# VH-VL binders against ENHANCER OF AG-4 protein 2 (HUA2): the designs that were tried, part 16

Target 1, 142 residues: ENHANCER OF AG-4 protein 2 (HUA2), of Arabidopsis thaliana (Mouse-ear cress) (q9xer9r771to912)
Amino acid sequence: EAAISRDAFEGMLETLSRTRESIGRATRLAIDCAKYGLASEVVELLIRKLESESHFHRKVDLFFLVDSITQHSHSQKGIAGASYVPTVQAALPRLLGAAAPPGTGASDNRRKCLKVLKLWLERKVFPESLLRRYIDDIRASG
Short names: E, the ipSAE of ESMFold2; O, the ipSAE of OpenDDE; V2, 0.75 times the mean of E and O plus 0.25 times the DockQ between their complexes.

## First folded at step 13 (VH-VL; framework fv_nepuvibart)

Design A19 (from A16 with light chain L96F; at its last look DockQ between E and O 0.85; V2 from the best seeds 0.76)
Fold by ESMFold2, look of step 13:
Structure A19 (fold): chain C 142 residues (1-142), chain A 125 residues (1-125), chain B 107 residues (1-107)
Amino acid sequence: as target 1 above (142 residues)
Amino acid sequence: QVQLVESGGGLVKPGGSLRLSCAASGFTFSDYYMSWIRQAPGKGLEWVSYISSSGSYIYYADSVKGRFTISRDNAKSSLYLQMNSLRAEDTAVYYCARESLTREYNPWSGYFDYWGQGTLVTVSS
Amino acid sequence: DIQMTQSPSSLSASVGDRVTITCQASQDIDNYLNWYQQKPGKAPKLLIYDASNLKTGVPSRFSGSGSGTDFTFTISGLQPEDIATYYCQQYDDRPFTFGGGTKVEIK
């Protein structure tokens, strides 16, 4: 059910690491949540986790999960593609604002987020004009 | 035992076409990104193209964009490079290369951990 | 495109010598740099990834260091089987680019 899938995903976020295995498991749970119409709730949870996270390296882990969900959904299409791609697109200002904040402590975050945005541009995941604007915004904030 | 075996190289006139194949074995081919990398005789290495594990993402070096087409058939564990409008500067040994599955998640990783022995393409009038 | 400038283009050294090869990137590439060995008539083999990590099974006489724009590859005691051309390769941005190579020979 929906509540079980959401609770499983939330639990996975608490122990998320930057390994392919950890991000892969969390991505599978997110795809399952989309089957129950929960894509917006998953993205809102990711935003809130990013906004409340105090450790810069953890912000990168969470944003790499956003990347994994987005690219899996985009490449596979279907229910996940129909919901996650537009939902993440609408959430990009909050996601990037939390993951790649200004300041000397987050320079690595900004670099890694820029690399992900450039990859999305290369792979045509989101509209080019949108991605170029966010790339410029992050560059200007450093 | 990971193996990559290229074939389909040969002599072709400028403007001609060739199709290269790479037969993969010893690993789950459908899990891996694949690349073509070339080396002109007596020269260095030049990356040509990659294709993602499902085939949904493809990138070409500018020198071949519009003329070369990378593809894969995961059911046959095979990688292909269709080369059209060939030029003398395309003369090279063409290698099939596997991108490593790193344990750490890195969406832009580019380790080429296994290479085939290559197939020679000669473009000459 | 990120240019990779590799030095020297060739060198000759004696068995047991310490050999040093350098690679300079045209922009900051963090540690996203690999080193490959190519023996005559063979395909390249990955030796070192992420500037300093030896691939499993690579002899400990091989090492790498550096970050940013300046990288060094070292063979601490040259062996006859190390005769090869060595290449650096960046993966910070597409297209992936290689250095020009360093041909290592025995004196």
Scores: ipSAE 0.701, ipTM 0.849, lowest interface PAE 0.8, mean pLDDT 92
Fold by OpenDDE, look of step 13:
Structure A19 (fold): chain C 142 residues (1-142), chain A 125 residues (1-125), chain B 107 residues (1-107)
Amino acid sequence: as target 1 above (142 residues)
Amino acid sequence: QVQLVESGGGLVKPGGSLRLSCAASGFTFSDYYMSWIRQAPGKGLEWVSYISSSGSYIYYADSVKGRFTISRDNAKSSLYLQMNSLRAEDTAVYYCARESLTREYNPWSGYFDYWGQGTLVTVSS
Amino acid sequence: DIQMTQSPSSLSASVGDRVTITCQASQDIDNYLNWYQQKPGKAPKLLIYDASNLKTGVPSRFSGSGSGTDFTFTISGLQPEDIATYYCQQYDDRPFTFGGGTKVEIK
């Protein structure tokens, strides 16, 4: 059960694209994983994928999946909200470090991540002070 | 077919209140963000407010913040705009609009693919 | 707020002419820009989304281009039914903001 959901999610990551359909499918699988207590493992898997990814556009796709999972979890509450929101918050330095690394080559990544952070700020997904710090850090890393 | 029908507009004195309604049909209302957009007579378009699919997220333009309240009833496929403390500058045709999502994922939704016919609100002494 | 500067505010052209409208954003908005057509007494209608994507059902004579801060809307072969006011709109950030509009008339 849990193993099946986990494997399905991991498999989805291999074929992930920036389409809403693809992100949506992966999001649903992530939400399903949360029901089995796999939220931390899912986020760790995403971090590893981000850290091992060599293509900047693929990093954006993965981070958009993080955004989708986070916003869905935050808006729907329940088990997913109780698990993914704090897990993503705790992992945010690693997620952002991997998705938007420093350097001129990742300027678009920084812009995309910044948009996500600003939306999280607007929607009060995470503490304001925390998000503002990360926003400032991303702006300064350019 | 997608249809949006605004109602509730009329003449009101400054400081008065008015409640607009938008009746949606032809699509799954609860799946879409909705916005109010207004247009003063002979002027351009001004975004007023949006509300997320579930109503969890709301945003207002600074010009109406604290005076207007957007809400929705998904069971009735209806969007509302409660307007209080109305001012002369609030005089406009008010449109309800459906926000659609592009094929590619974007943190923001932002294009309005369907609009109602609009309802006129006139604030005058 | 992101300011959208649209130009010209009005223009008059002949049937069949190429019409160009520009929209400039006060900051980089990537391709998060839409174009609408509003005919007299009617609600706006979406023509172009994400700077260059033609909405389904919209005539191919309409097109959009640009990214970052400078955007262009084009009517290739103006038709009588194209008499309207056209608006650009950014959705890179809240609040959503519109250009001032361009009134298109036929000589």
Scores: ipSAE 0.773, ipTM 0.910, lowest interface PAE 0.5, mean pLDDT 95
ESMFold2 (binder alone), look of step 13: mean pLDDT 91; pTM 0.919

Design A20 (from A16 with heavy chain S35H; at its last fold request DockQ between E and O 0.92; V2 from the best seeds 0.83)
Fold by OpenDDE, fold request of step 16:
Structure A20 (fold): chain C 142 residues (1-142), chain A 125 residues (1-125), chain B 107 residues (1-107)
Amino acid sequence: as target 1 above (142 residues)
Amino acid sequence: QVQLVESGGGLVKPGGSLRLSCAASGFTFSDYYMHWIRQAPGKGLEWVSYISSSGSYIYYADSVKGRFTISRDNAKSSLYLQMNSLRAEDTAVYYCARESLTREYNPWSGYFDYWGQGTLVTVSS
Amino acid sequence: DIQMTQSPSSLSASVGDRVTITCQASQDIDNYLNWYQQKPGKAPKLLIYDASNLKTGVPSRFSGSGSGTDFTFTISGLQPEDIATYYCQQYDDRPLTFGGGTKVEIK
């Protein structure tokens, strides 16, 4: 069952779009994966997809999925909250580095990532000091 | 058809309390972010507060923070605004508004596609 | 807070005229700007979202443009039923903020 959930999630990433429906479906699959202890693996998959993605707009889509998983997990708590929130927190440097790379070509990516970070700050998803550090880093890289 | 109906407005003395309600119908209430927005007589619009679909995320304008409490009951398709320590400057028509769900994913709250008729709150000695 | 400066505060025009309202944000808000119409004694109604998208069911004479800090709302061919106060609203950051409004009347 774990393998099935994992494969389903990975398959969803290949067809991911910036629609609420697509992001929602992928989010639900990610939540299912967490039930089988696959939260770390899911986040690693997302990082790899981000790092290998050549299109900036798709990087934003993937990061929005990270946002959706994170906020959903944070709001529901439980198994997903206990797994994804700390996992995403630990992986934030890699996630942000891949989603919002330096350079003028990724200015919109930095803008979107910055807004998500500010939203996380607003909603107290992660420690304030940590988020402010990443916010400053993104601003400085622009 | 989407409908939002506010109630609970009235005359209150400064320092008093009032609880507003917004009854929603014609849509799946639990899927939508909801907002309160007010308008002082003869003045412009002022955003007051929002609450996420599940109620997990809430935000207030500084002008009402610590005094107002937004809440929702999805089973009853209802939105509430508990107003305490009311001031004269809180006098306004209070609107409940639905935040539109867009096809495109947008993590931040945005624009209001449906509004109630409003309920008048008057704070006066 | 993001300040929305709307101008003019009021205007009077003839039926069929082109009406232009502007809204300036105190900082870059991308295209996260909406326009509402409020008729006397009524609740506001969404006309334009994301700076330039016409809400379904809204007449095509209404339009919006702009991005960043400067935005424009236009009525191409003012009609008697367009008598109202119009507001811009940003949702780039909390608190959500509105412009001061523009009262539109017919001569």
Scores: ipSAE 0.844, ipTM 0.931, lowest interface PAE 0.5, mean pLDDT 96
Fold by ESMFold2, look of step 14:
Structure A20 (fold): chain C 142 residues (1-142), chain A 125 residues (1-125), chain B 107 residues (1-107)
Amino acid sequence: as target 1 above (142 residues)
Amino acid sequence: QVQLVESGGGLVKPGGSLRLSCAASGFTFSDYYMHWIRQAPGKGLEWVSYISSSGSYIYYADSVKGRFTISRDNAKSSLYLQMNSLRAEDTAVYYCARESLTREYNPWSGYFDYWGQGTLVTVSS
Amino acid sequence: DIQMTQSPSSLSASVGDRVTITCQASQDIDNYLNWYQQKPGKAPKLLIYDASNLKTGVPSRFSGSGSGTDFTFTISGLQPEDIATYYCQQYDDRPLTFGGGTKVEIK
């Protein structure tokens, strides 16, 4: 069941689009993976997909999925909240470094990732001092 | 068929309390973020508060923070605004508004595709 | 808070005229700006979202443009049923804020 859930999630990632429906389906699969103790594996897969992705718009799609998993897990609590929230928090340097790189070609990426970080700050998803530092880092790199 | 109907407005004295209700129909209420927006007589629109679809996330304008409480009952498809310590400047028509769900994922979306007709709150001595 | 300065506060025009309303934000709000129409005694109605996108069912004589801090709303051929107050609204940051409104009247 664990391997099946991970493989289903990985397959969904290959066809992910920026629609509410596509991100919603991938989010439900990620929540299922947490039930089998696979949250760290899901987040590592997301990091690797972000790092290997050559298209800037696709990086935003993947980061929006990170947002969907994070906010769903935070609001749901339980197993998903106990695993995804800390795991994503620890992975933020790699996630943001890949999704919102410096340079003129990724200005839209940085803008959209900043919007997500500000939303997480408003909703107290992660510690305020941590989020403010990442916000400042992205602004300085842009 | 989307319909939003506010109720509970009326005349209250300063320092008083009032509870507004918004009855929703024609859509899956539990899928939508809901907002309160007010308009003082002859004036413009002022955003008051939102509540997320599950009720997990709430945010208030500074002018009402600590005095107003937004809540929802998804089983009854109803949105509420408890207003305490009312002031003359709270006099307004209060609208409930539905935040649009766009096909594209946008977690910070904030435009209102359906509004109720409003309920008048008058705060005076 | 992001302040939205809307101009003019009122205008009067003839049927068939081109009407232009402007909205200026106190900071860069990207394209996160909407336009609403409020007829006398009625609730607001969404016309345009994300600066330039016409909501389904809204007549094509309505349009919007702009990004950053400067936004424009246009009625290309004013009709009698367009008598209303028009509001811009930003959603770049909380609290959500509206412009002061532009009352459009027929001469």
Scores: ipSAE 0.780, ipTM 0.886, lowest interface PAE 0.7, mean pLDDT 93
ESMFold2, look of step 13: ipSAE 0.774; ipTM 0.876
ESMFold2 (binder alone), look of step 13: mean pLDDT 92; pTM 0.921
OpenDDE, look of step 13: ipSAE 0.824; ipTM 0.930
ESMFold2 (binder alone), look of step 14: mean pLDDT 92; pTM 0.925
OpenDDE, look of step 14: ipSAE 0.827; ipTM 0.929
ESMFold2, fold request of step 16: ipSAE 0.728, 0.709, 0.750; ipTM 0.867, 0.850, 0.876
ESMFold2 (binder alone), fold request of step 16: mean pLDDT 91, 91, 91; pTM 0.922, 0.922, 0.921
OpenDDE, fold request of step 16: ipSAE 0.840, 0.842; ipTM 0.931, 0.930

Design A21 (from A16 with heavy chain Y57W; at its last look DockQ between E and O 0.62; V2 from the best seeds 0.60)
Fold by ESMFold2, look of step 13:
Structure A21 (fold): chain C 142 residues (1-142), chain A 125 residues (1-125), chain B 107 residues (1-107)
Amino acid sequence: as target 1 above (142 residues)
Amino acid sequence: QVQLVESGGGLVKPGGSLRLSCAASGFTFSDYYMSWIRQAPGKGLEWVSYISSSGSWIYYADSVKGRFTISRDNAKSSLYLQMNSLRAEDTAVYYCARESLTREYNPWSGYFDYWGQGTLVTVSS
Amino acid sequence: DIQMTQSPSSLSASVGDRVTITCQASQDIDNYLNWYQQKPGKAPKLLIYDASNLKTGVPSRFSGSGSGTDFTFTISGLQPEDIATYYCQQYDDRPLTFGGGTKVEIK
């Protein structure tokens, strides 16, 4: 069941698009993976996908999936909340470094990631001091 | 057919309270974020508050924080705005509005596809 | 707060005229800007979202353009039913803010 859930999630990432339906399906699979103790594996897969992705628009798609997983896990609490929220928090330097790189070509990426960070701040998803530091870092890299 | 019907407006003295209601029909209310937007007579539009589909996330404009409370009852398909400590500057038509769902994933939906016809709140001494 | 400066505050034009309304944001808001039409005595109606996307069912004479801080709304051939007040609205940051409105009348 665990292997099936992980394989389904990985397969969904290959066809991920920036639609409500696509991100929603991938989010549901990620939440299911947490039930099998696979949250760290899912987040590491997302990090590696972001780090290896060469297309800026695809980086945004993947980061919006990170947002969807994080906010739904935060809202649901339980096993998903207990695993994804701290796991994503620990991974934020790598996630943001890949999704919102410096340089003129990625200005849209940085802007969209800033909007997500501000939303996380409003919704108290992560500690305020941590989020403000990442927001400042991205602004300084522009 | 999407319908939003506001009620509960009226004349109130400064310091008074009113509770606005918005009855929703023609869509699955519990799937949507909802907002209150107001318009003072002869003036422009001012966003007041939003509430998420589950009610877990709420935001208020600074001008109403601490005085207004937004809430929803998904079983009754209803949105509410409890307005306390009313001031003359709160005089406006109050609209409830549904945030549009887009095909493209957007963590912030900030446009309002369906509006009620509004209910007038007049705060006057 | 992001200030939206809309101009003109009112205008009068003939049927068939091209009408142009502008909005200027106090900071870069990317394309997170919408346009609404409010006919006398009615609730606002969404016409354009994300600066340039026409909402389904809105006549093609309406259009929008711009990005960053400067945005333009155009009616390419004014019709009698277009008498209304038009508002821009940003959603880049909270609080959501609207322009002051442009009242469009037939002369």
Scores: ipSAE 0.545, ipTM 0.785, lowest interface PAE 1.0, mean pLDDT 90
Fold by OpenDDE, look of step 13:
Structure A21 (fold): chain C 142 residues (1-142), chain A 125 residues (1-125), chain B 107 residues (1-107)
Amino acid sequence: as target 1 above (142 residues)
Amino acid sequence: QVQLVESGGGLVKPGGSLRLSCAASGFTFSDYYMSWIRQAPGKGLEWVSYISSSGSWIYYADSVKGRFTISRDNAKSSLYLQMNSLRAEDTAVYYCARESLTREYNPWSGYFDYWGQGTLVTVSS
Amino acid sequence: DIQMTQSPSSLSASVGDRVTITCQASQDIDNYLNWYQQKPGKAPKLLIYDASNLKTGVPSRFSGSGSGTDFTFTISGLQPEDIATYYCQQYDDRPLTFGGGTKVEIK
C-alpha cells in the first residue's frame, strides 16, 4: 500500500502541470503518502526532481507543489501536518536553492518563490525569523 | 451564473450586535476564499475580513478585531459576519466578495471577481 | 500597513479622451494590484487584476500597467458609461488596502 502510494505520487510528478487541478491531485497523493510515513521520502523526491530539472518553469511547478503540500498539511491537524511541515522546514535551503538558483536567468523563479515565502510568513507556517532570512537571501541573490 | 446575496443589515444602536449573511450560488463555494468589504456612505472601500476556503485562515482589519467574527458554512454555501459592540463608524454598506481563482496555481491571490449587491448597516443612537 | 495613494481624487474629461489614474504603494508590492470600477449605487466591479491583466468581458479600452510601487490605470477613449469611481487595491499583504478612489465624470 505504501509502495503503491509512493509510485502513484512519483508518477504524478511526471505529468505535473501548473494547473490547480494537477497540483491538487499531486497534493492529495502526497497527503496519502504521509499516512504511511513517507513524508520524508516525498520531500526528498521533490528535491531530487528540482535539482535534476533543467527547465526553470518546471522548477516553479514543483515548488508550487511544495507550497500546496505545506499549506494543506499546516491547515490540517494530523499526521500530514506533523510530518510535512517540519520536513519541509528542514529541507528549505535545498528546496529554495534548486527552485530559485542564483543568476539572472532565474529571476522569475525567485519572484515566485518569494511569493510563497511571503505567504508562509503571513500564515505563520514557519518561524518568522527563518522565513525573513530566506526572503532576504533570495532578494540578495537577484 | 455566480451570485452573491447579502442580508441581515439594518438599524442598530451603538453597542448592539448584528449578523450578516451572504448566500452564494452558481459556483463551488468551498473552493473559494471569501471576504467582507465595507463602504461608509460617500466614502471609499475598506477591507474588513478574509476567510480561506476551509476556514483555516482568517484575518481581520484592526478596526474590527475583537468585535467581528467571520465564518462560513460550506454545506450551505454561506458566509457570515457576526458584528458585536457596534460603533457609529461601522455604519456602511457591507459587501461579500469572492476571491478569484485562476486556472493556473497561484499561491498568492487577492482580487475579487464577484461582489454581492451589499447590505446596509446603520449604527445610530 | 501598505498605504495606497491614488491620484487624482477626481477628474472630468470629454468623451473620447484618454484618462489616466495613478496609484502609489508605500512599499514594493510587485504586481499584486487590482483595479475596480464602481458605478453609483452599485457594487464594485473588477476590471484589472495583477496590475495589467484585463478581466474577461471588460472592454479593451481599459488597461493597467506598473510594478513595484507605481501603477497606472488607463481608459483609452472615455465613454459615457465609464462614469464611475475607480479604486486600486493591493493584496501583497494583510490588511488588504484600497486607494482612496478616483471619481471620473464627463464634461
Scores: ipSAE 0.643, ipTM 0.867, lowest interface PAE 0.5, mean pLDDT 94
ESMFold2 (binder alone), look of step 13: mean pLDDT 91; pTM 0.926

Design A22 (from A16 with heavy chain T102D; at its last look DockQ between E and O 0.86; V2 from the best seeds 0.71)
Fold by OpenDDE, look of step 13:
Structure A22 (fold): chain C 142 residues (1-142), chain A 125 residues (1-125), chain B 107 residues (1-107)
Amino acid sequence: as target 1 above (142 residues)
Amino acid sequence: QVQLVESGGGLVKPGGSLRLSCAASGFTFSDYYMSWIRQAPGKGLEWVSYISSSGSYIYYADSVKGRFTISRDNAKSSLYLQMNSLRAEDTAVYYCARESLDREYNPWSGYFDYWGQGTLVTVSS
Amino acid sequence: DIQMTQSPSSLSASVGDRVTITCQASQDIDNYLNWYQQKPGKAPKLLIYDASNLKTGVPSRFSGSGSGTDFTFTISGLQPEDIATYYCQQYDDRPLTFGGGTKVEIK
């Protein structure tokens, strides 16, 4: 079952779009993966996809999926919350580095990521001091 | 069809309390963020509060913070606004509004595609 | 808080006229701006979202443009049924804030 869930999630990433339906489907699959202890693998997969993605708009799509998974996990608690929230927190430097790389070409990516970080700050998804540091870093890189 | 129906408005004295309700139908209530927005007689629109789909995330305008409480019952497809310590400046038509789910994913909320007819709250001595 | 300055506060135009309403944000809000129409005694109705997207079912004579701090709402060919007060609203940050409104009347 774990392998099936993992493969389904990976398959969903190949067809991921910025639609609520697509992000929602991928989120549900990610939550399912967490039930089998695959949260770390899912986040690592997302990082690899982000790092290998050449199109800036697709990086935003992937990061929005990270947001969806994170907020869903944070609000619902349970196994997913206990897994994804700390995992995403630990991986946040890599996620942000890949989603919003430095350079003038990624200005919109930085804006979108910054907005997500501010939302996380508002909703107290992660420690305030941590999020403020990342917010400052993104602003400084622009 | 989507429908939002507010109730609970009326006349109340300063310092009094009132509880507004919004009955939703025609859509999966639990999937949507909801807000209260008010409009004083002859004045503009003022956002009051929002609540996330599950109720986990709530925000208030500073003008009502500490006095108003937004809540929801997804099983009853209902939105509520408990208003305490009411003031004259709280006099307004209160609307419940549904956040639109655009085709594109947006991590943040903020545009309202459906509104109720509103319920009038009058705070007066 | 993000202040939304809407102008003019009121206007009167003839049927068929081009009507323009502006909204200025106190800071950059990207395209996170919506436009609503409120007819007398009725609840507001969403016309434009994300600065320039026309809501499904809304007549094409309505349009929106702008990004950052300056936004424009346009009625191309004012109709009698367009008598209403129009509001801009930002959702870049909480609290959500509305413009002061523009009352549109027919001469």
Scores: ipSAE 0.666, ipTM 0.879, lowest interface PAE 0.7, mean pLDDT 94
Fold by ESMFold2, look of step 13:
Structure A22 (fold): chain C 142 residues (1-142), chain A 125 residues (1-125), chain B 107 residues (1-107)
Amino acid sequence: as target 1 above (142 residues)
Amino acid sequence: QVQLVESGGGLVKPGGSLRLSCAASGFTFSDYYMSWIRQAPGKGLEWVSYISSSGSYIYYADSVKGRFTISRDNAKSSLYLQMNSLRAEDTAVYYCARESLDREYNPWSGYFDYWGQGTLVTVSS
Amino acid sequence: DIQMTQSPSSLSASVGDRVTITCQASQDIDNYLNWYQQKPGKAPKLLIYDASNLKTGVPSRFSGSGSGTDFTFTISGLQPEDIATYYCQQYDDRPLTFGGGTKVEIK
């Protein structure tokens, strides 16, 4: 049920890696959570994990999961698309602020997040003016 | 063994249409992004179009946008390129290419680990 | 669009020679650059991805290096079967673009 899906997703975040298998499993769990109306809880959990994460490479892993959930939801019609796309859009300032912080230690983070934003722009995942603003902000922070 | 086999090339007059096919085998076709890449006789390589694994995302080079349509049939492991309003400058060998799918998640991957042998399209009056 | 300038356009070398080909991008592309080999009458074959990673099964005499805007491709000890045209290709941004190619011949 809902509680089982939420707990499974949270547990998956503890062992998340940048492999297609790991991100794919976590994405499927996130989609299941949306079917139980939990998309906002999933995105809030991702924000909190990103904000509390001390390792820069781990922040990239988490942000790539955000990308996987977003792209899967955008390309699929249904409950996930209706909930994750607007929810992630509203959360972008916190997600990007945590995943792509300023400083010399996070240069790779900023470059990878910038590439994801450019992909979202190409695929029209979010409004163009919003994405261009975030792209400019990341470029200015380097 | 990964195999990609293009077909459907031929001679066509300017303004004509042609449909290319690419038959895939030896891998799970529905997991991979696919591209068409062309090479005019004696010239270099030009990327034409890609289509995402589900078919939901498509991108065209400006030179073909509005005239060419990429599509796929995952049940038949087949990739297609419908070419309309053909011009002399579309004359080329057209290659079907598979984008690599690495163990590491990479949302913007764009290198081609397997190519077909190509099919020749000649557009002349 | 990202322009890829490849040099030289052709070269001729002896068996056993070290061959170096360069590729310059019109903007910083990090390490998102690949190298392909195309033998006459054949389709291109991926040799190196992400600037320096050798594809499985490619002979170790092939190597690549660089990041940013300047990249090199090297054949250590040229062999007769290496007669081909070599292309660099960037995938940092769309459209994907190739260099103009370097035709390698044996003296």
Scores: ipSAE 0.650, ipTM 0.838, lowest interface PAE 0.9, mean pLDDT 91
ESMFold2 (binder alone), look of step 13: mean pLDDT 92; pTM 0.932

